# VH-VL binders against p40593: the designs that were tried, part 27

Target 1, 148 residues: p40593
Amino acid sequence: MIHPLIQRLTTTLGYPLLDADGLDRQVRTQPFSVLFFAGDPQRFPEALDVAVILPELVKAFPQLAPALIAGADEARLQGRYGFSVWPSLVFLAGERYLGCLSRVLDWGEYLERIPAILAGENEDLPRIPVLSPESGTPSCSPMETSES
Key: E = the ipSAE of ESMFold2; O = the ipSAE of OpenDDE; V2 = 0.75 times the mean of E and O plus 0.25 times the DockQ between their complexes.

## First folded at step 13 (VH-VL; framework fv_concizumab)

Design v5 (at its last look DockQ between E and O 0.61; V2 from the best seeds 0.00; counts 0 for: pae E 6.8 > 2)
Fold by OpenDDE, look of step 13:
Structure v5 (fold): chain C 148 residues (1-148), chain A 121 residues (1-121), chain B 112 residues (1-112)
Amino acid sequence: as target 1 above (148 residues)
Amino acid sequence: EVQLVESGGGLVKPGGSLRLSCAASGFTFSSYYMSWVRQTPEKRLEWVAEISGSGGSWYFPDSVKGRFTISRDNAKNSLYLQMNSLRAEDTAVYYCAKDIYSGKTWYFDYWGQGTTVTVSS
Amino acid sequence: DIVMTQTPLSLSVTPGQPASISCKSSQSLLHSDGKTYLNWYLQKPGQSPQLLIYEVSNRFSGVPDRFSGSGSGTDFTLKISRVEAEDVGVYYCMQSIQWPYTFGGGTKVEIK
């Protein structure tokens, strides 16, 4: 059963619940998103604290479209963003990964870190190397068959 | 042929609840997002809710958040809209709409005939 | 929310004459995928809305060639080259680039 504090995000506050297809839709339709990967609150009690904090963050940063990741899709979608700690808030600009904040933080830390994340100033984003198209296709020079 | 048939509309008092249903046929229901769109007495169209094919994702505008829930039963080819805490501004014809989303394009390609909801004291 | 503004509010057209409806969005409907997410619907009298045009200029199945959509960014036009009696109704533009999806206020087309 989903914990009441987590369920409140979708049922009372009307945050989208996202599966994989819903996530793809979210990132295409929202300029900025904050995705809540709650995990199991029995395993990760801090998820309940984040569930209480998230609505206040959305008030502080009204440009963020909040969403809850569906529990059945959390493990699959975690792999997309590469975080290892639960719970996590994942920040996106459209489809672009901006960063994540894992565990519960102090309110002051959220207010300090979120602006930097939204500005794209997080140096620790693994720059997916834009494979420069300069990898020249080796021109297979046709071997001149010397007719001797 | 695609068919969408809404039901469950009626007269309700402010603060009341109502459940709408939509019966779908003529397409693979579980493969498509479905939406509710309402038309006000002034003939304005407003998107009300959307649900993924699996039913694992749903979306609402701020106007209905916390009051409305959307669900589906793919085995019954049925879409539902549970409306709670109804307000006078919720008075409208409610349409069930099929939402084509291919990951590239989305739009409503088919609409039901609608069901009328009237919220009045 | 994206505001969709249609003009005119109503249009009375002589059969066989052309009609033109404008739709403006408060922000660009061009997505990073290169698509523009503007659609047109017609609601005939006593009927539900029906899709006419998707992605600015693509006619939906069964839509006559007398209907055409054009535009870019924030400015869009639906044209009817020769209005017929069956074209009577209210036309709506819709954006689907972001949630919530929003509609224009509608343009009523009537025959003179």
Scores: ipSAE 0.147, ipTM 0.749, lowest interface PAE 2.8, mean pLDDT 89
Fold by ESMFold2, look of step 13:
Structure v5 (fold): chain C 148 residues (1-148), chain A 121 residues (1-121), chain B 112 residues (1-112)
Amino acid sequence: as target 1 above (148 residues)
Amino acid sequence: EVQLVESGGGLVKPGGSLRLSCAASGFTFSSYYMSWVRQTPEKRLEWVAEISGSGGSWYFPDSVKGRFTISRDNAKNSLYLQMNSLRAEDTAVYYCAKDIYSGKTWYFDYWGQGTTVTVSS
Amino acid sequence: DIVMTQTPLSLSVTPGQPASISCKSSQSLLHSDGKTYLNWYLQKPGQSPQLLIYEVSNRFSGVPDRFSGSGSGTDFTLKISRVEAEDVGVYYCMQSIQWPYTFGGGTKVEIK
């Protein structure tokens, strides 16, 4: 029932699919992670574009361990990172939130933004505790239509 | 008493498929991560897959990513490994193993007897 | 991937004498939570692997106190203070700090 472009990430490319417990294990076992919150592609069709791009981003930034967030857990986990726009890519160093990129971006923007996020030099985005819903809901991307 | 019993191994040609099963008893199956670990003819141990207690998360190493699928049926206390596009290097004894994840700690505490998969022309 | 290197590949021990097995990792196994994720397994002849030591030095339930683990960072040691006939088999170290989980190549312990 899941769109084939999203499904291929887990079934063909072997990317982990994470619920909350899986996220806890991912952050303990991977130095850097990129978490894909696809949402419902019928509601958020840009998720399909991100699904196509994500394997190429991982090739360009091989330190990133990709994973998909299980749709049933997206709302619960969304509160940990404070984004409100789908699709989103959330970047972590271990359990530490580094930043996120929402919607689909052009390739040059990924190449500019991702290195800064991984280095911890981009402090324009709110930081929240991973695995804590009590941190509030700040915006995660510098986009004009996004807020808290 | 924790018991894990694997089945479904056999001889298969390269490119073929097999489905392994692991019957679990003696513990609350749905509460634990489960893994598959294989032992090659050279006696090397290789972790192959893991799955969360609910079945909502899974992980694979690069060597099998995209070819193997892990699943579980918690109503039947059963763990499965679907192996597709098999290669000679997949020849091994396959063990199912019970993970312990207690917040911040992980290791395999119980292993099954193993089932043998042979991939040859 | 974290490479785990065990030495020796095999050893032959007179009963009642000590044995020592080394395991070295290509990266530190010290996690940011302050714990070190190095485990030891024994596979006796004809049997499945069984857990001996977890988190460097903690004996699993039922493991005799003649087995001890030590080390930190990248260098680890399993010691058997007095080898008994039942200790024959292949010993493996394993790291569980990150995916993919990896094992050492094994050390075969035999009785002279």
Scores: ipSAE 0.035, ipTM 0.677, lowest interface PAE 6.8, mean pLDDT 85
ESMFold2 (binder alone), look of step 13: mean pLDDT 92; pTM 0.940

Design v6 (at its last look DockQ between E and O 0.31; V2 from the best seeds 0.00; counts 0 for: pae E 5.5 > 2)
Fold by ESMFold2, look of step 13:
Structure v6 (fold): chain C 148 residues (1-148), chain A 121 residues (1-121), chain B 112 residues (1-112)
Amino acid sequence: as target 1 above (148 residues)
Amino acid sequence: EVQLVESGGGLVKPGGSLRLSCAASGFTFSSYYMSWVRQTPEKRLEWVAEISGSGGSWYFPDSVKGRFTISRDNAKNSLYLQMNSLRAEDTAVYYCAKDIYRGKTYYFDYWGQGTTVTVSS
Amino acid sequence: DIVMTQTPLSLSVTPGQPASISCKSSQSLLWSDGKTYLNWYLQKPGQSPQLLIYEVSNRFSGVPDRFSGSGSGTDFTLKISRVEAEDVGVYYCMQSIQWPYTFGGGTKVEIK
């Protein structure tokens, strides 16, 4: 299940591949993290585009400590942040959730939204990314009893 | 009974390489993070490397990053430290240590007897 | 990096008398889970370090009751209520709240 573009992140670029214990260790050390939930690229082919873009995002925002989430643990760890759309980038300050960006966005959208997330102003972020979501559900929104 | 046995230490010139091994027994090796910790001739302790139970995550302090590689073979219950571009300040006794994550507490509960690395010209 | 400072650097103790070792960290070791990540090790002569106390005050399995730990925030103390000959060695505190894990410089305990 490891596509070469995803594997490059861990093998060539040295991004950690985190299980739940690893995530707990990361958040205690890193002031800011960006977690990549790639999912299965055969089901979620936009994950490959995010895998290409993520190293450039880290270069643009060097305070972010990047990491991948282990495929076998994605469902368990995904429940911690309450998103249901793959791929997703989850942003943390220490262990505090700051926000997420799902699917693929254009470069300018990342440059606009990531600073707002890091500043703690995620309530002002666009609800729907510039790319049309296939299901129309809000990406990275909390699950509410009045929605499905 | 937990046992950790290090090997592979020796005398090496600056710029050289060594590979340390740690044979583990008495516990489910793949379930635990493992670390290398070194003790300098001045008796200072310095954490050197950590690896996850699966081997998918690893961590180093800046002093050895880019020069040392940690790995494990869970089928052989073995932990490894590959040390390249060795410097005089890497001279130390190297211990492998069992890293505990229970109740979100981290500590080293069992240590091997150590293997000595001497880097001198 | 979190700097761990131990005092004294060495300690000579009359057998049967108490001993006290201080460890100070450059920043708080209290995490948001309410736990404090300070551990103590003993290295007896010719041996590897052995865990004595984890999370400030919890004795590890097989550690005698004469060892106790206390403290909070940045200031910690290891006490030995009655020092015995087997307690000779170097004592280290260690923080495990974040990478890199760091140790104090050690306190050598000897019998007079």
Scores: ipSAE 0.137, ipTM 0.690, lowest interface PAE 5.5, mean pLDDT 85
Fold by OpenDDE, look of step 13:
Structure v6 (fold): chain C 148 residues (1-148), chain A 121 residues (1-121), chain B 112 residues (1-112)
Amino acid sequence: as target 1 above (148 residues)
Amino acid sequence: EVQLVESGGGLVKPGGSLRLSCAASGFTFSSYYMSWVRQTPEKRLEWVAEISGSGGSWYFPDSVKGRFTISRDNAKNSLYLQMNSLRAEDTAVYYCAKDIYRGKTYYFDYWGQGTTVTVSS
Amino acid sequence: DIVMTQTPLSLSVTPGQPASISCKSSQSLLWSDGKTYLNWYLQKPGQSPQLLIYEVSNRFSGVPDRFSGSGSGTDFTLKISRVEAEDVGVYYCMQSIQWPYTFGGGTKVEIK
């Protein structure tokens, strides 16, 4: 069962609950997104604190479109963004990864770090290899079997 | 043949609540996203809600966020729209629509006949 | 939100003559995957909307070949090569590139 504080984000505040396909649509929709990877609140009690803080962050940064990641897709999407700590807030500019804030932080820390994340100033962002369109299809040149 | 049959429409006062239902048949219901789309008295079409095949993902436009909830019972081949805090601007014919979202292709391939919701004092 | 603008608002056509409906989006409907998320629907009198064209130019099953879709980016056209009496109704374009999904205001097609 989803904890009531987490469920409130989707049912009361109307935040989208995203699976992988939903995320694909979210990144097409919103210039900036904050994705909440809550995890299991029994394992990660800080998830409940973040669930309370997230609406206040969205008020402070109205350019951020919030979304909750569906529990069934959390592990898969964690692999995409490479964070290892729960809970996590993942920040995106469209499809571009901007950064992550894991665990619960002090309010002042959110206010300090989020602007820098949104500005793309985080040096330590794994460069998602921009798949350069020039990765030509390897022409499987048919090996001419030289019949000698 | 794909069939979608909406029900639960009616007259309601502002601030009231209503629950719409859609009965689906003729396809594997749980394999498809489903949406609600409404048509205003002015004949404008407005997307209202979407839910994934499993029911584990959903989305709403800002116009209905916090007031509407979408759910499904795949065992009953049924889609639901719970509408709370209804407003005059929610007056419309509400259609159940079958979504196609695969391989980044997205459209409504089938629509129900609709159910009328009237919000009036 | 993406604004979808259709022109004309209404069209009166003689049977057997061609018809053309324009749909413009406020932003490009082409995504990075090369797909364009534009669809066309017809609502016949007293009926629900029905799918005509998906992804700009693909006819849905059972749609006659007299219907064709074209366009790119922000500018799209639905054509009917020879209008028949059964083609009477309101045509809507729809974008599905982003939430919320949005529709054009509709174009009413009538027979003269």
Scores: ipSAE 0.336, ipTM 0.793, lowest interface PAE 1.7, mean pLDDT 89
ESMFold2 (binder alone), look of step 13: mean pLDDT 92; pTM 0.948

## First folded at step 15 (VH-VL; framework fv_concizumab)

Design w1 (at its last look DockQ between E and O 0.04; V2 from the best seeds 0.00; counts 0 for: pae E 16.1 > 2, placed apart)
Fold by OpenDDE, look of step 15:
Formats: structure tokens, C-alpha cells, sequence
Structure w1 (fold): chain C 148 residues (1-148), chain A 120 residues (1-120), chain B 112 residues (1-112)
């Protein structure tokens, strides 16, 4: 049975409950997403705290499209983002992983960390080597002005 | 009775391509997730691909990601695996596997398999 | 990836005697839904894998009651109470809690 505080996110606040298909749609349609991986609140009591905090975060950062991950798909989707701690908030820019905030944090920590995550400043992001476009310097071959 | 029949296996050179097919019958094909699982010559089983019922979502392990494509034609009750840039390590018997239920994530039925050999 | 480790690699059993196969996962297979995503397959000689047990202890349809699964978290066991000639093959455990799905290396069961 889904805990009432978690269920409130979907039933009362209208946050989408995402399975894997829903997630693929979410990342294609939303510029920024915050995905709530709640886990089992009996195992991870902090999930209930995050369930209360998440709506306030969405108010503070209105660019974030919130979503709850369906319990049946959480483990599978966890493998996509590589976090190991529950609960987790996963931040995405489209399909791009921006970062994760695990467990419950203080409100001030969320306000401090989220802007940096959204800016892509998270140090722990594997720097996908930006293949620097080979700036083919056009060798401006000097036009030999044949003075005839 | 549930039946899964794989085809399209064969000998291919490294860097080559091959397309596998699986013909499904005996169940409502569109309602189930489908997977490809391969068995190496060493008899190791490796999950290769999953596709959801609608065909809108698919998943791969890193070993085949970017090289393999999974697709389905629900009207034809058919599952496909397009394999590109084949490697020697892709040599295996490839099984079509049906998910038990759209959220149970275990395979209740397997085909007889089709053999793919990648060799120079 | 979750590593699945089976022991033993092979088992030779006298008909009518019990057999036991162990499967260990590198992480817990218990999920938030209260289910444990461990499955057992049997591959008989010259055949495709077939489902035996799903979610640790549930026998698939048509699986004899001599087969039983048990365990929790990271440690799982498949038991055959009385091995029969038809039980010969390679047994595989599989985790399905996360992608990629991963299998154990298999346990070959033979008759003495």
C-alpha cells in the first residue's frame, strides 16, 4: 500500500506517476524534471519527509517538472542514474542527468544545491568529453596574385 | 499454447549486421513485454534487450547499447533484433523471451533460439 | 551491475536424493513493493531455458512440488527434494530487480 503522504503527490497534487515508458515521455517533453524515487517508506522513513518537501521545492524552482517513479520500476530506473541511497531526487535536463540529492536534506541545503545542479555544475557528473569540434582552421591559402 | 519461433541467425563477419525475428503465437502479443536473451558458447545467459508492449520504450545493457535495436510489430505478432557492428563476443544462441506479465519481469516462455556466429 | 554467484558449479546426485543450489546476489533483491526479484530457470539438455521459480519461492505452472525456492535479501536456495532423471540440466538464477537483468553462471545437475 502506498503511504498517504506519497500518494498525495499523485492524487492531490497531480504529479505524474512514471513507469519506464512514462519517464521516456517525461524527459522528451519537459525541459527540467525532478524525479522522486521514494522507495519503501518503511525501509526509508526519510521518503515521507521528502514527500512533504518536494512540493515546496517545486514552488521554489518552478522550472522543475516533478514526477513520482512507480514503485515497480524504481529499481530498474535506479540503474539508469546510478544512485545508491534512498530516497533520491534525480534532476534531469531533458534526458541529460544533472545530479541527485539523496536522503532528506535541510531546506537550506536544497536551496543551495539545486541551483548548482540545474546549472550543470555538479562535479560528480562524468564529464562526457565534449568532443571539441575539430576546428578545421580553414588554411587560408594565400591567393597568389599572379601579377600578370 | 504459447509459441516463440526465432529466425535470422547465421554466420557473419565482424562489423557485419544481422536481423533476428521472433514469431509469437498463443497469447496477446501486444500486452506483454518482450526480451532477447542470448546464451554464449560458454553457456552464460545474458539479457540483450527489452521492449515494452507499446513499442515506445526499450532497454539494453551497455554491452550492446548503440549497436542493437529492438522493435516489434504487434499486428504481425513479431519481435525483431537488429544487430549492427557485430563482434566476436556477440556469438551466441539468441532466444526470444516473453515477460510473464507487463510488470513481473521474469520470462515465462522462451523460443528455441537462433544461432549467431561472428567470425572472421 | 548485480553479480549473481551460483554454487556449486556442478552437482552429481543419486536418483531419489535431495539437491541444493545456492545463489548469491551482490546486492539485496528485495524491492519497495515487498517482492524479491529472484527467479530460477532450468535448461534441460538440448532445450531452451524454462521458468521454474519466480519471486524466490513461487513454482511456475507445471513445476513439480519437489522443487522449492527459499531465501531473502542476497542469499537464495533452490532445493530438489528427490532428484529425478528429468531434472538433469543447468539451473540458473536470475535477478530482475534492475537493469541489466543478470544471471548466475549456472549449476549443472547430473545423475550418478
Amino acid sequence: as target 1 above (148 residues)
Amino acid sequence: EVQLVESGGGLVKPGGSLRLSCAASGFTFSSYYMSWVRQTPEKRLEWVAEIRGSGGSWYFPDSVKGRFTISRDNAKNSLYLQMNSLRAEDTAVYYCAKDFWSGKYYFDYWGQGTTVTVSS
Amino acid sequence: DIVMTQTPLSLSVTPGQPASISCKSSQSLLWSDGKTYLNWYLQKPGQSPQLLIYEVSNRFSGVPDRFSGSGSGTDFTLKISRVEAEDVGVYYCMQSIQWPYTFGGGTKVEIK
Scores: ipSAE 0.015, ipTM 0.619, lowest interface PAE 7.9, mean pLDDT 88
Fold by ESMFold2, look of step 15:
Structure w1 (fold): chain C 148 residues (1-148), chain A 120 residues (1-120), chain B 112 residues (1-112)
Amino acid sequence: as target 1 above (148 residues)
Amino acid sequence: EVQLVESGGGLVKPGGSLRLSCAASGFTFSSYYMSWVRQTPEKRLEWVAEIRGSGGSWYFPDSVKGRFTISRDNAKNSLYLQMNSLRAEDTAVYYCAKDFWSGKYYFDYWGQGTTVTVSS
Amino acid sequence: DIVMTQTPLSLSVTPGQPASISCKSSQSLLWSDGKTYLNWYLQKPGQSPQLLIYEVSNRFSGVPDRFSGSGSGTDFTLKISRVEAEDVGVYYCMQSIQWPYTFGGGTKVEIK
């Protein structure tokens, strides 16, 4: 089942647990969203640390509307938002993707990177080539590793 | 311009194995998902594998899951398909395709294809 | 798996006349981002497939404006306003809304 630390986000703190239709409603109604892709905490134990940190991030950035993504929909949405590691936080402006942060970061790094993401200044996002290749950059975290 | 060149096709007996290669150029290879798509003798197109830009995650349809492995070497701009336990139904032309980028879910460039024939 | 059904199986067209190809999906291809994940490909004789139309109606770079796509939900159409000799080949629709990605069975277009 759901780990108590992740469960409290939906039950105690009232964060919505979104499937496809719920995500559609969230992105159409909220100016900014942070979507938590927790994955399976047995496989991705850092998800528990992010679950503890996320409410504090929302306090620090109160414009963010937090939500969790239902586990059944995570694989489908992974390619849309360009993250490859769980857990991840995905940041949106309305329906538009702004960027993501994977794994657990130091608090100071969240304070540094989240404002840049919200301002649309995230240099880690992939770009569509304009007749010329671009070099890849780290996606979502300074050091990214895959976890199964 | 984008170029994708497949190789490694051939004739193999049922139960055998083949390894396909795709050499990529003209784009930032590591930034894109890559796919293999095959075309059967009946001219049906079937998607058979997808791999993320980093190579850390991959996806297969049920028809090949457990038998095929996809990998990439971003330093060499190369994509691979390892096909094991081949069956007659795997006979097809196999295409390397440039895949997903930033919410774009289509195959915009395809290679010339390499032919795999599974026959006794 | 989403089943993609194309009609007709083949189409013989007088040069300069219009052609229309139908594609039907077994479930909606509209996603919550407002996009509809239907694409069209052309495979000319002896060549690999090439992208024509993405997201229902957007022409890929270099595709002539005589090609147009339309439709919504589960029903889609590719139209060629004036068929030319270079348009001969097999046309495929494809859904990319979910794994596994699936293609229609193809529509062969020939010139009379």
Scores: ipSAE 0.000, ipTM 0.503, lowest interface PAE 16.1, mean pLDDT 82
ESMFold2 (binder alone), look of step 15: mean pLDDT 91; pTM 0.940

Design w2 (at its last look DockQ between E and O 0.57; V2 from the best seeds 0.00; counts 0 for: pae E 12.5 > 2)
Fold by ESMFold2, look of step 15:
Structure w2 (fold): chain C 148 residues (1-148), chain A 120 residues (1-120), chain B 112 residues (1-112)
Amino acid sequence: as target 1 above (148 residues)
Amino acid sequence: EVQLVESGGGLVKPGGSLRLSCAASGFTFSSYYMSWVRQTPEKRLEWVAEISGSGGSTYFPDSVQGRFTISRDNAKNSLYLQMNSLRAEDTAVYYCAKDFWSGKYYFDYWGQGTTVTVSS
Amino acid sequence: DIVMTQTPLSLSVTPGQPASISCKSSQSLLWSDGKTYLNWYLQKPGQSPQLLIYEVSNRFSGVPDRFSGSGSGTDFTLKISRVEAEDVGVYYCMQSIQWPYTFGGGTKVEIK
């Protein structure tokens, strides 16, 4: 049961819908990728906002090859990149993880953050989790400063 | 012996629909990406669809995106191409092609082809 | 899309003589894994295409050693050292480095 705004990315806009095998082919075929992990929009309604924004991001950063991650494989693939907040956009150079942006951001934040991610100079990027059964709480967004 | 047998071609009017089938044997079907490639009357070869071994990932060129759907039934060793909103430009011989087992390779085996003619 | 340009359009060869077919891509087919994603197919009269050469120079199973491929980057060549009657048909190059996969326009090889 995929929400129409998510579904249009693959059916109307032509973005690949990738499982794990498809992702391996994507990273070997495309110099830069942005992977959309939408999650369940009933649980993570910001996924719908990101689905609307993603085509505009691709227009602004045409070097990025967009793809949607198949819902059945999101948990398996999520462990590869170490995010735990849906929705997420994961950025790759070939097979190399560059960073991610979770939740929905202001347009200006995308324009500021994405070039830094693509250049590999984002100081606030979380580390990829270690290969252990236990993982921390990584974030693909800067932490907000608490006042007082 | 790898064998791919296409069926379902025929004559259809512009705007119509047609479903192609490909029966596969002689290899572990579910392990391989599969593609459809068409050959136009001018003898040009054009790739038109690709699907992952599981069926979860699909790819299309812009010329057919939104009109064609590729699917597979791994229990029946069968590949399908659903073609909607057909145009005269879609007239071609359609081949089922076996991709290699992992990314960026080649089509090692092709079927005999099935002919689709889109004419009013 | 990557444009694949083949020359010549047709080639008429005396049996036993060599033949050479050129394929040029509009951009490099070399990927960061060190592999070059250029393949060659032969379509004999009345048949479907058959794989001859993958990754520039590797002969597919059952392909005679008179077929050889070479090249790098954007310029590629298929050579037949001694053309036989069974080699007649249309030869196509193909890039598989990115979607959409694209083919050259074909080179028809005939026997004089």
Scores: ipSAE 0.000, ipTM 0.564, lowest interface PAE 12.5, mean pLDDT 83
Fold by OpenDDE, look of step 15:
Structure w2 (fold): chain C 148 residues (1-148), chain A 120 residues (1-120), chain B 112 residues (1-112)
Amino acid sequence: as target 1 above (148 residues)
Amino acid sequence: EVQLVESGGGLVKPGGSLRLSCAASGFTFSSYYMSWVRQTPEKRLEWVAEISGSGGSTYFPDSVQGRFTISRDNAKNSLYLQMNSLRAEDTAVYYCAKDFWSGKYYFDYWGQGTTVTVSS
Amino acid sequence: DIVMTQTPLSLSVTPGQPASISCKSSQSLLWSDGKTYLNWYLQKPGQSPQLLIYEVSNRFSGVPDRFSGSGSGTDFTLKISRVEAEDVGVYYCMQSIQWPYTFGGGTKVEIK
């Protein structure tokens, strides 16, 4: 049975419930998505907190299209994004993975981290090693000690 | 040939409930998204529900969210729309539509529709 | 929601003459995949809607070549090069770039 707080997201707030096919459609029709992988709230009580926080995040970041992942597809779709901690909010730009926020965070942390995720500044994205421009070692030209 | 046949329309009072059915044939039903689209008496078209091939994903507009439920039985090639808390503004011809998804999003086939009238 | 605005509301055309219907969206229907999610439907009298054009300019199967779609971003046009009696009906544009899917108000095409 889906917990009422989680069910509220779909039944009251109108968030789509996504299986794998729905997710593929979501990422092709929404510029930015936040996917809620709730997990089992009996195993992960923080899922209920995130279920309460998510609507407020969507208000703070109206560019995010929220969705709930269907429980039957959570394991399969977890494998797609590679997070290991429940619950998780997965952020996407179309099909592009932007980042993940797992567990429940403080409100201030969400407000700080989400803009960076949406900007593609996520630390957890494999930093394409910005090839540090080879700092050309300034050849210390030996100062000619003028013997005066 | 693709065929979609709607049924279950009728007269209902405000606050009542109705269940529509759509029988599908001529294609692999479980492989396609299906939608309900209604046409108002003023001839406006309104999308009212969508369901994924597996039935695991459902979508609704705000106008029917929380009142309508879409479901499917892939073994019976059947689509359903459960409508609760019906309102006068829900009066329409309801069409079953096949949503073709192959990198394209459009309704390629429509049923003949079933009429729902919500009146006191 | 994306608002779809069609003009004109009705069009009376002499057989063999061209017709043009405009559809405007309140936001761009261009997606990041380079596709534009605008479709056109025709509802003939006493029939259900039928697909004419998908993704702005692609004719659906069995649609005559006298039908053409064009446009980009927010401005779209359906053209009929030579209107025939069988083209009578109500034409609707639809966006499918985001939920909810929304339709234009329709354009009624009649023969003079």
Scores: ipSAE 0.013, ipTM 0.623, lowest interface PAE 8.3, mean pLDDT 88
ESMFold2 (binder alone), look of step 15: mean pLDDT 93; pTM 0.952

